Miniprotein binders against Putative (5-formylfuran-3-yl)methyl phosphate synthase. Designs and how they scored, part 28

Target 1, 236 residues: Putative (5-formylfuran-3-yl)methyl phosphate synthase, of Methylorubrum extorquens (Methylobacterium dichloromethanicum) (Methylobacterium extorquens) (q8gek8)
Amino acid sequence: MSDIVSISSARPRLLVSVRGPDEALTALRAGADLIDAKDPERGALGALPPETVRAIVAGVGGRAVTSAVAGDGTGREIAAAIATIAATGVDFIKIAVGGADDAALAEAAAQAPGRVIGVLFAEDDVAEDGPARLAAAGFVGAMIDTRGKSGTTLTSLMAAPQLAAFVAGCRTHGLMSGLAGSLGLGDIPVLARLDPDYLGFRGGLCRASDRRQALDGARVAQAVEAMRAGPRADAA
Short names: E, the ipSAE of ESMFold2; O, the ipSAE of OpenDDE; V2, 0.75 times the mean of E and O plus 0.25 times the DockQ between their complexes.

## First folded at step 13 (miniprotein)

Design Q5 (at its last look DockQ between E and O 0.43; V2 from the best seeds 0.00; counts 0 for: pae E 3.7 > 1.5, pTM E .673 < .8, SAP 72.314 > 70)
Fold by ESMFold2, look of step 13:
Structure Q5 (fold): chain B 236 residues (1-236), chain A 106 residues (1-106)
Amino acid sequence: as target 1 above (236 residues)
Amino acid sequence: SDEDVLYLIDLIAELMDEALDLVRSGNPEEATRLIELIQFLIEYADWLAERGDPELAEALKEYIDLARELLTALQDALSGVDPELAKELIDKAEQLIERAEQLRKS
């Protein structure tokens, strides 16, 4: 029998969205795998000022993977935003990609080759070929998030087969895969079984489970523990 | 895989018991959130069971159908319907799930 499997890379990893260098250090010390720069006050995918993103990158100091939101849309404004965020030194840049044609996707990805992650919103009827299209356009990753307007969670908006198909599509096309959308600690054992590369959090790890309040280091540590707990250490 | 379905079934039972406790302690907002997650898990387990070993899938569908009935009872408990009956049904379902897991391990 073979009931021992050596896991060379942990999956899923914990992504924590932070507002500044103090929260980045809090998340890093608690064991977060990815530190994501995002403004909770500026819509569903709000960009932080570039100087704040630079401070986050400097504070992390290469000890974790970093990402930052550049915004949503296509065209010259998003291209300038991608270039601006790319200059901060983050490892990955996230943009929303709903409604874009293949040429617009390719143009956006080309602004920071090898570093752009496409965000698809659960509310927008995520297309089955989304991963294939993003990979062909030159994206290095894709994730599903929620707009937060309804206050609902990822699992209330998308059925498990749809999420499983998204993760499988990303894997088939060599994309990093992420799942987010008003997640809390209770979502971890459920969504980890879908085997994405990362799960993304902010509100559920903040005081009072409110994304606009301060990140709570104890909650981040609980999420880290939950991400690493599983049935049999040698089963995954 | 079949192991994934058994994991999901065990998790469903655990979360249902937790949701009932939240209803009894007067925390309906968190109970509602848990019910949404349980619904997601039931459909996921159903989807996986349909793609597994046919004989095991038939037995697992029985537990999945019972889980849907239990979820309805829990939702009714939040609405002021008999919460003690919902708890009794959940406890019985947990026993059946545990027994099925024990037989599978034999």
Scores: ipSAE 0.308, ipTM 0.634, lowest interface PAE 3.7, mean pLDDT 81
Fold by OpenDDE base, look of step 13:
Structure Q5 (fold): chain B 236 residues (1-236), chain A 106 residues (1-106)
Amino acid sequence: as target 1 above (236 residues)
Amino acid sequence: SDEDVLYLIDLIAELMDEALDLVRSGNPEEATRLIELIQFLIEYADWLAERGDPELAEALKEYIDLARELLTALQDALSGVDPELAKELIDKAEQLIERAEQLRKS
């Protein structure tokens, strides 16, 4: 009897992408639920060196969920990357789904059973069967993100019904769902209505809203509070 | 749930009020961002209405129609249309918000 974790009434969790152990500690102290190891200079799925990922994992010390991107490669390259990142001790490994066929998806998921999350890009055609295909391949989660980080937000690229259907599809197939893509604090109350498991942030929680700048712990804390707030608590 | 729809209605109204304040304060860029989010929520509300209880769908539809009218007015105000027209649109928007509040109390 697989305990279907009734994902029903739980507020979305905060995913924060970090580039090193210092930012990981900042995010953790501010109340992030998931620490995502990613190089923001190498695109949406820029992989960090394994040693940096290990340092992040060690710094978190099991106090939050950890993930890391394995990159945006395909075939044998991505399989090797997944195995390398899996050996760092992260809980989850994120990869681009891209145009991979079902066999390639299954091979990717098999590199780290029960730990691989597929990332779909909002600029690409997000197929309605995406969650089903990823689940069948052995993925444990699916996320939507944006490839571009130059001011194009998720909500500008995808319609609410598409995102709602994606989240519902993930739930139906027992996948964790995540939404990301240049999100700011203002996106939280909106996207929380779709009931994803995770909302993912980087730039919106950095100084000057620049993903290349340092993570701002105060902004992370504001995001945590916004995630906990139902409708905007009256600015008393 | 009825609670989810009421929450959505409340959120749209809050963002609309904030967008109106931003337009009044001369912050069109931030107002544009809120308008995008409002449009997103309206689309979500439409999707929910199509899938939900018919009674809830009817109440939500009336609110969505009002929200669309407001959104159009906000967009027109931002497009540099006649300042007098912008003021009239803002006044209409305020009336629509008031109507939405009245619908919540019913």
Scores: ipSAE 0.407, ipTM 0.740, lowest interface PAE 1.1, mean pLDDT 85
ESMFold2 (binder alone), look of step 13: mean pLDDT 72; pTM 0.639

Design Q6 (at its last look DockQ between E and O 0.39; V2 from the best seeds 0.00; counts 0 for: pae E 4.3 > 1.5, pTM E .677 < .8)
Fold by OpenDDE base, look of step 13:
Formats: structure tokens, sequence, C-alpha cells
Structure Q6 (fold): chain B 236 residues (1-236), chain A 105 residues (1-105)
């Protein structure tokens, strides 16, 4: 029983999505807690080639938690994708939950026991029972992200009570929780109040706030400091 | 915890001050973004008030009411930035409420 460290840490951890080993090292050096392998050009759950994911894992070298997206497929396709990504050596595999039934969810989770994270989209109806269903299926975490990356932030799509209930539901069912969706540095103090395990970033930490641009290590470092800061301590 | 509530209130006040400054400086887009975040935090505070200790809930309710007034004033200021006095008065009241919350912790 791997002690899923229930990080009762009063502070969320930083998840940074990266598209290659170069960005992974940039994020790691800047203090990211979780390196998430994702293709930003292929949507919210765009999968990278397994060889690229392996290169990211090798570059991180156990110095941070790693994840990778398996895609947004369903049925047998997603099961095969999970197995393929699991073989890269990442710690966690992210998949879209979508409209999958309980049997499909259980099958997906069974491809990598103790490693699968379900992603829900803020543009979709996020059911209150989501965390419970994912936990029952054998998922170890749940995240909310935005499907669209057109600048619409998570906080503009979902109300605070819904996000708070989601995070609380994850905690109740022993799931890691994550919040993402075109987040910027300004979202950190706000979303940190909900006490998620992770806040996820890509575009907000890139040059010109464009997810297709290079990851900016200085912005990653600013995000790390912002997460460590309670409500803004001293502008000393 | 009472401390968590105090931090939430402090954050709302900070964002309100920053939003007011952005309105005064002629940065309406950035001010609009902060107003959205303030609205989000007010909704969260309301949710907490419904679930919290009754005494804390009463204080939160008073603050939430004030925060809504401030939010309205900030939104109005975006349309007509020439009256900063209402915002100033509301921020002073918000600070008084924060002090009350801190005394309960």
Amino acid sequence: as target 1 above (236 residues)
Amino acid sequence: SDEDVAYLIDLIIELMDEAADLVRSGNPEEATRLIELIQFLIEYADWLAERGDPELAEILKEYIDLARELLTALQDALKNPDDPELIKEALEKAREILERVRKLS
C-alpha cells in the first residue's frame, strides 16, 4: 500500500505541462513538483509519443513526480493508450473521463493500478458524484481542466462552490485533486484557498502567455513562490 | 479554520484595493479580471459561511454583504472612474470586519 501521502500540506503543489525533455528540465529546475507530459497542440489531453515521454521521465530522474496524458479516447483505444503510457515509467497517467460508464472507468483504471487520474472538463457538466465514481473505479486522482484553450479560465467556467465541492469530494474519497484551465499567476492565491493537491499550468507559464511558445523558467519560479506565499505576504 | 477565513478576507481586500488602483490608473481589462476573481472569492466565502460555525458565519455574512457592495462599486467605477470615495469607504469597512474576524481566532 503505497502511502499516498495525503498532503495535508496547507499549500497546493505545482503541476507544469511540458512537451519535451527540455521543458521538463526547465520546469524541474524552476521548482515544479509535477512534470506533466502533454502535447499542447493536440488539445487538453494531447498525448506525446511514448519515446518523448520516456525522455521526459529519464530527464526528470525521479526528482519530481511525473505524469503523462494518454489521450481522450474511449473503450479499447484508451485502454491500449494507458498501457502504452504506463510503460514509459511515468508515475501517473491522465485520461478524459467523458461519458464513460462505470465498467469503462474500471477497465481504464485497471490498465495501470494505482496510477490513473481522471480528467473532467469545466465546459462539461461536472457531476457531484464524479470523485466517488472515479474512486470506486480505482482512480487515484481527479482533475478539472478546460477543454478549450482560448483564454477562458477555470474560474470563469465554474463557480467556487462547485470547485470547492469537487476538491472536498476528492479528499473524502482519498483521491488527489487537481485544478487547471488556462490558469495564470493571479489565479494561484484564489484557487489555493480551495486546498487542491495540485494547480496545473501551461500557457500562463509560457512566453507571451501562449501555450505554443516556450516554457518560461522565471514564470515557473514565480508560480512556485506564489504557491508558497499564503495570501500575499509582504510586498516588502 | 478562523485563520483560513481571515486569510480569505485579506485576499479579497487586497484584490479589491488592487482592482481599485487599476480602475484609477485606467487599466479596465486588468481590473475586470480582478473583479471576476473577487466575485469568485465572494461565492466561496458564502459557501464557507453556510458550512461554518454560526458565529463565524455571521461575521462572514456581514463581510460578504460588504464585499458585494464593493464589487458593485468596482463595477460601477469601471464605467465611471470619477468617484473613488465609495470604494475607499467600503475598503475601510472591510478592514474593520477583518479585524473583527482576527479577534475571533
Scores: ipSAE 0.653, ipTM 0.833, lowest interface PAE 0.7, mean pLDDT 87
Fold by ESMFold2, look of step 13:
Structure Q6 (fold): chain B 236 residues (1-236), chain A 105 residues (1-105)
Amino acid sequence: as target 1 above (236 residues)
Amino acid sequence: SDEDVAYLIDLIIELMDEAADLVRSGNPEEATRLIELIQFLIEYADWLAERGDPELAEILKEYIDLARELLTALQDALKNPDDPELIKEALEKAREILERVRKLS
């Protein structure tokens, strides 16, 4: 039955942000569920060149879900970036959606219908109605991320009830939900209890826990193991 | 649920042990990151306990208060890494809480 299959699928799923096709292969071989194309050197939500995104998609070859960052904000330039990234063949396109009004959100989502994920930064006061607004605008998902300031993490910026409300809001409005923001392996048991669709990582899975260093396949494998050993696995 | 709170209490204890080991091994920055996660877990467990059965919530709040006391002791040890007695006290409190949880389960 579809409910049984959905429950037995390990949730949350593991999203790993990679900077190129070599890291995409590393993450894929270690068992990552979603491969996310993001440039760690271009701000908190930096886009990779479309050629690099295409190389990542080709390297993954349909063996995992793919996503890529298109940018921060809305407007003509971001709309063009969404269309450009959509043409690479990634499954989902991510944009940060800060202070955009509802019309701007709808215009952005329309560039790649059913494929745009809205990123809300924990530092910017995540509005309680954020999921509702993104769903109404045509987004397929929403996630919370952090800008990565020194010494700050998702759980240091947002309390558990706030994160639980975000995940519940996404579920109510039919959005896939993601939680990210300077996460490490220790965050997995706690954040998995909130039952998001995925948890997102980069820095905690890189050498020296530094997002500008190379992705470490052994750390990715540790995260996969932690995801599979969570409370849902114990209940089954 | 109350089962979820019990699970979170066990997780808090495991993370406290790991944080104490990091302090002992001279890695207080990583221990500080675990402390931040433990604070998050305590808040979440407390929030869940208030939504559960009132009689069980009072019992679970006793464990949550003990966990909060241990968190404070570990934080004090991190601020005074030259004081091995604070580290020892935190580890003894963690062991006592684990034994109490085991007897109740």
Scores: ipSAE 0.232, ipTM 0.583, lowest interface PAE 4.3, mean pLDDT 82
ESMFold2 (binder alone), look of step 13: mean pLDDT 72; pTM 0.680

## First folded at step 14 (miniprotein)

Design N90 (from N87 with E14K; at its last look DockQ between E and O 0.01; V2 from the best seeds 0.00; counts 0 for: pae O 3.0 > 1.5, off the site)
Fold by ESMFold2, look of step 14:
Structure N90 (fold): chain B 236 residues (1-236), chain A 81 residues (1-81)
Amino acid sequence: as target 1 above (236 residues)
Amino acid sequence: SDEDVQYLIDLINKLMDEAQDLVRSGNPEEATRLIELIQFLIEYADWLAERGDPELAEKLKEYIDRARELLTELQDALSKQ
């Protein structure tokens, strides 16, 4: 009887939120898989100026996947914001989907077909049918994040079975899945077991663990190593 | 609580059914990923059983044993494709 060959599970990708091209290069050099443009001074989903997003995209130069926050809300304002961010050349655009109805979700996704990721906040009730609704509206992905209130983290707000159900729901409906929310290096072993497509970080990888401080390249490298714990072929 | 345990059991059963469908339909990468998630949830259930009252813990441990058997059968079926 032959030994069962262990099928390597896909590892979550490391998403690092950056505030400009210098931090984007820091994250890229340290091995981040996704470079996310977000303004830490404007809350959990603050948009950077489009010119800054363009500079990030140019600095990354196709060496990593890029995303950017367009904002939150629905209607004409968010539609215009999505279109503006889409024109910067980022691969994906993130919006908070809050209490939007299905028609508003579809209208938002249509602004950048195949490129819009819906953000659900753990502080709100994350409906079990959220992935199905976002997929039906035309989103390419869904993620859970936190608003960054004092001391709250993803794992303090949602139990592991709820997070597992979200990731499984995304997979069932063909959505890319992400988990974020004041994560630190210690969260990676458990959250990686849920096998989302990515885990998102900023504050825990910044100086003094403060998302308003500069990104710390050494901490990013530590997160990369934690994500890629298994051995790999070194030949390239 | 009993509600939390029942939610976990229902979730594991649902995901186990989906994994069986993925194996049957020839989706080995998706099946493997789902099996690993189910394995995590079974470990979580085992952790809850250690903290629960004796009656709930006994019921949950019996469920866990059966869930592990089924998961092993899925892994064996997957490896033979």
Scores: ipSAE 0.627, ipTM 0.878, lowest interface PAE 1.3, mean pLDDT 86
Fold by OpenDDE base, look of step 14:
Structure N90 (fold): chain B 236 residues (1-236), chain A 81 residues (1-81)
Amino acid sequence: as target 1 above (236 residues)
Amino acid sequence: SDEDVQYLIDLINKLMDEAQDLVRSGNPEEATRLIELIQFLIEYADWLAERGDPELAEKLKEYIDRARELLTELQDALSKQ
């Protein structure tokens, strides 16, 4: 009797990137499922000071999943950065995997076993074997994001079939999947159909749609409701 | 930034008001949770003050001192319930 594990079509969860405990609380109160500690001024994977990350973790107080970025470095520097961020008490650590070889990936994942998420950029060639390589290295998740935060959304850089293949690859290899990249509320119905574990937002949920501005709790709440509504039937 | 600091101050003030309301309404468990959060945000503000420019540090220190006093009053009020 093959137990058909009913892959419960778990609706995507909301990831919100925050730069401090203030924004973390705003995101949490508005219904964010994952609070991602990131400096929006320092690119897609700008690391916050460890003290700020500890502040976010304590502010969340176990009421949501937490992550933090460890930067976009390569080699031994990234291992040290992961270890530093891991000591903050975050649930997950995000790193850019870039052109790292399998040994470097394994070393990175080993700094925080069961906690490291690899980030791939949509502007780069996202290899079909990406999820498999990350899983083999000991990563527990993979995300796609965009390097550029001005004028280019994830959906403008990658076609839906490519994103679907990525999400399916993550699932096949037991990785959590995330999709991000200058997403707005309008992207939710399309990306939710791909059944990622997380959709990630920053700028689209900020005042004036600017990632450098304050997080808008009302926009976060709107994103939560949009994700709960499921894929609109009308795009047939 | 100065804007981030003001937002932090506004948040602490809002949470203090909520905590006061919870103490008055007889919800000690939720009040305790907010007090812990406020305490943490004050500690973060103190950390920012130590690393900021002198002008920011002065502004934050004055606020932190007042916030700690108010927090103590909330804790005392909660303990008498």
Scores: ipSAE 0.030, ipTM 0.415, lowest interface PAE 3.0, mean pLDDT 85
ESMFold2 (binder alone), look of step 14: mean pLDDT 83; pTM 0.805

Design N91 (from N87 with E14R D17E; at its last look DockQ between E and O 0.25; V2 from the best seeds 0.00; counts 0 for: pae O 1.51 > 1.5)
Fold by ESMFold2, look of step 14:
Structure N91 (fold): chain B 236 residues (1-236), chain A 81 residues (1-81)
Amino acid sequence: as target 1 above (236 residues)
Amino acid sequence: SDEDVQYLIDLINRLMEEAQDLVRSGNPEEATRLIELIQFLIEYADWLAERGDPELAEKLKEYIDRARELLTELQDALSKQ
């Protein structure tokens, strides 16, 4: 199950992080392929309350794939968070998997078999064997994100060959692959060439390009259009 | 840097081997996706060659020529499936 499932056939898929059911509907109507529930004000990987996640799932009504952040860490706290988010009905659960050892990874994935996506932060260096380890632990996918500090973006932290190696590693090991991290619309032509399963956005699709402002449906539609245009052959 | 160039070459070589395996095992959709990624990396290598010192740039361009030939052969093999 390495490929994302979607109603749309466009590739890569557009993931939009939303903070509630109103934004979820805005993103859905504009054409987003994956609706990701995340609290932009609760750290780099902030979970929304479970009742909010359930409202998002209900509002989407199966018209798009859904995911939600459960948090970061290991042990009983993350296990409980995964279980809580799994009960909301989202398709995928995302957790940060920094320097966790293999046993901790396997324990986390086991909380929601076939549904857990591991988030690796570009600031923490992404190990070349990260996809292999996550796949062996039972994760369904892996993605790279950034912590969102001023002046840092995915492409400022990792060169295209490093991102390509990550995507290829995910594919080799049967993982869904995602790339995110303060992306702008201008990043789409180049990053689409890497052929990840999805590209993830929030801040660049919000008013004033500010992740704390409301999601802007017109900007989501621009991103959808950019995804449909396909990769530029002479990029980079 | 020289380390960045060697990393890129090693990556392209590894992915080329994986693509060859996918073609031989009859996985044309996966092979096509990987071939497109390899095409991007070769273009990236050419972009880097334009910015390197003359000797390294010329060696990288010779590698690029060989990589494009192998990729063409792989694409031809895939099309016959």
Scores: ipSAE 0.685, ipTM 0.897, lowest interface PAE 1.2, mean pLDDT 87
Fold by OpenDDE base, look of step 14:
Structure N91 (fold): chain B 236 residues (1-236), chain A 81 residues (1-81)
Amino acid sequence: as target 1 above (236 residues)
Amino acid sequence: SDEDVQYLIDLINRLMEEAQDLVRSGNPEEATRLIELIQFLIEYADWLAERGDPELAEKLKEYIDRARELLTELQDALSKQ
């Protein structure tokens, strides 16, 4: 039984979404803690081809935690997608949980025991019992993201107390917590105060702040330093 | 918003009740974990109070003072086991 190292790190870790092994190496070299394999052209949870995910995993070579999205499917499609992505050797698999019932959640988590992270969208009503339900279903983490990537940030959709409650709920139930949703460098001081395990970025760390553009290693490094600086009192 | 602040207050209250139950049931490890969460949320509430409007700040300050007292009592109860 691998001791789930309580990632009680005194500071959030940097999650960077990447679309290929080139961006994975860029993110890793710049100090990203988690490399998240995702297709930015296919929405918030756009799955990459399994071969691309395997290439990312191989490129990282155990030097950082890896995850990959399994898509935004429903029912049996999700189970098959999770199994496919789990076979790539990623540490964690991210899925949208949406309006799934407890049986569907349990079925999803059972495809890769100890490896599945549930994603909730800020545009959807994030239920207070979300962390509890995901934990009961056998998920090991929960993350909030934004479904839309055009102009809406996490902080524009959810207030900091709601996000704090989500993070606290995750901790209470032994889940890893993540916050994402079109985040920029300016969001770090506010969100770091909520003490999530991970802050997730894509667009804010790309050239021209466009998620479809190339990842900028210098911006990744800036995010690493901003997270290391801790929460600023002046960011409210 | 006032709704968001009320949500935070309700969360702290629920966690406080759960922590009290864990202390009474003789689960000091889990009680300690909840105490740490409650401490964090109280500190966050204090941070919000400092930045809110005067009416919100006053409401939160009164709550925070009560929450800190209850947390101290809980810590004292835990230390006696």
Scores: ipSAE 0.227, ipTM 0.664, lowest interface PAE 1.5, mean pLDDT 87
ESMFold2 (binder alone), look of step 14: mean pLDDT 83; pTM 0.807

Design N92 (from N87 with E3S D10M; at its last look DockQ between E and O 0.09; V2 from the best seeds 0.00; counts 0 for: placed apart)
Fold by OpenDDE base, look of step 14:
Structure N92 (fold): chain B 236 residues (1-236), chain A 81 residues (1-81)
Amino acid sequence: as target 1 above (236 residues)
Amino acid sequence: SDSDVQYLIMLINELMDEAQDLVRSGNPEEATRLIELIQFLIEYADWLAERGDPELAEKLKEYIDRARELLTELQDALSKQ
């Protein structure tokens, strides 16, 4: 049983989505806590080839937590995708849980015990019982992300009470929580108040704020510092 | 925690001051974005107040009411530009 280090850090950790070993090293060197292997051209949960994921894992070399998305598959395709990604050596596997019933959720989590994270989309109805259902199915984390990556931030799609209840629900049920969805540096101080375990970024940390462009190590470093910052001392 | 509430209040105040400066300097798009973030934080403060102890709830409610007044004044100022 890998001790999921209960990250009782009073501050969220930085999740950075990367498309290859080069971006993984850029994110790692800039101080990212979690390296998330994802194809930004294939949607919010676009899977990379397993060989690319293995190369990311090898490049990180245990110096940060690793995750990878299993793709946007449905039904039996999800289980096979999870198993394929689990064999890459990543610490965690992210999947869309969508409208899956409890049996399908349990089957999904069973493909990689202690390693599966459920992803909910802000454009969908996020049920209040989501964290409870995922925990009961054997998930170890839950994240909210956005399907669309065209200028709509998470804070524009979901109200603060809904996000706060989600994070609190995750905590209550012993799940790691993550918030993502076209986040920029300006969203960090705001979303950090909800005390999620992770804030997730891609586009906001890329050149020209475009997820298809190269990851910018300087922007990753700025995000790390922003997460470590309290309210600015100049307001005292 | 009491510390979390203090940090929340400090952040709302910081963003409010910045938003006021942006309105005064003629940056309505950036001011609009900060107003949205302040609204989000006020909603979060309401959520905390509803779940907190009565003393914390009262303190937060008084602050939130004042913050909403200031935000309305800021929105009105922005709409006149």
Scores: ipSAE 0.767, ipTM 0.904, lowest interface PAE 0.6, mean pLDDT 90
Fold by ESMFold2, look of step 16:
Structure N92 (fold): chain B 236 residues (1-236), chain A 81 residues (1-81)
Amino acid sequence: as target 1 above (236 residues)
Amino acid sequence: SDSDVQYLIMLINELMDEAQDLVRSGNPEEATRLIELIQFLIEYADWLAERGDPELAEKLKEYIDRARELLTELQDALSKQ
């Protein structure tokens, strides 16, 4: 018996945010590399109920990397949320880190050592040394996302050179790097040139390009194909 | 700020060293991707130079010119692999 788990080597990898186990299987079957549990109706980083996250993890069954958002904030509430999500079995836990001081960052990362990813919002002016601070605090990764306002996308808020500085910072400090924020298929060739570890999607892969609609497996497959095309076509 | 510029210079230097190692060890695909990332960082440094104090802008411009020369040498070395 051979395990036909596909280990994707495409860079960047495709992260798809899903609402539940049905969408997780849709994304997995279409070839997504990371399955991210996130509630599109509860703000920019809405947490799903832990039982839903567990169902996603079980349904994926180790065939892809999994993550889940725990929320936003500092102190005891986010610490409890991280612990709750960590118990579901996801590989990584994502929290918004905003302007938290170094002590608050370290406290959050300590809740699930080696598993916490810090989310920085493009609207909040990403600090140049943000990756260095997250690495020093014990985070395993960092990503930039957007709050999802109408007409606001990652590329409208940050130019490619600014995003490159973020990715370079992550690489230099040993962090996994992600870029997200109302991305569409057309953004993949441009952002892949920055060589992040992953690009994150939901709305552009849903029916009507509306993140509150169901995930569309055909659109996920299109994104997989675009990710496999690479950042630059060779001259012919 | 001066600390932001020093951080960016550190990033470019670290990645340039890594790119040199990849070229010398025969990893042209990885080297090519890293060189493109460095190109974006140099573009960002140019942008900062335009908005900085004249003295900071002049020093950063000198650094940028040298970084571009090294990047060109790396790209030339890759074309011979």
Scores: ipSAE 0.682, ipTM 0.891, lowest interface PAE 1.1, mean pLDDT 87
ESMFold2, look of step 14: ipSAE 0.643; ipTM 0.862
ESMFold2 (binder alone), look of step 14: mean pLDDT 81; pTM 0.785
ESMFold2 (binder alone), look of step 16: mean pLDDT 83; pTM 0.801
OpenDDE base, look of step 16: ipSAE 0.765; ipTM 0.904

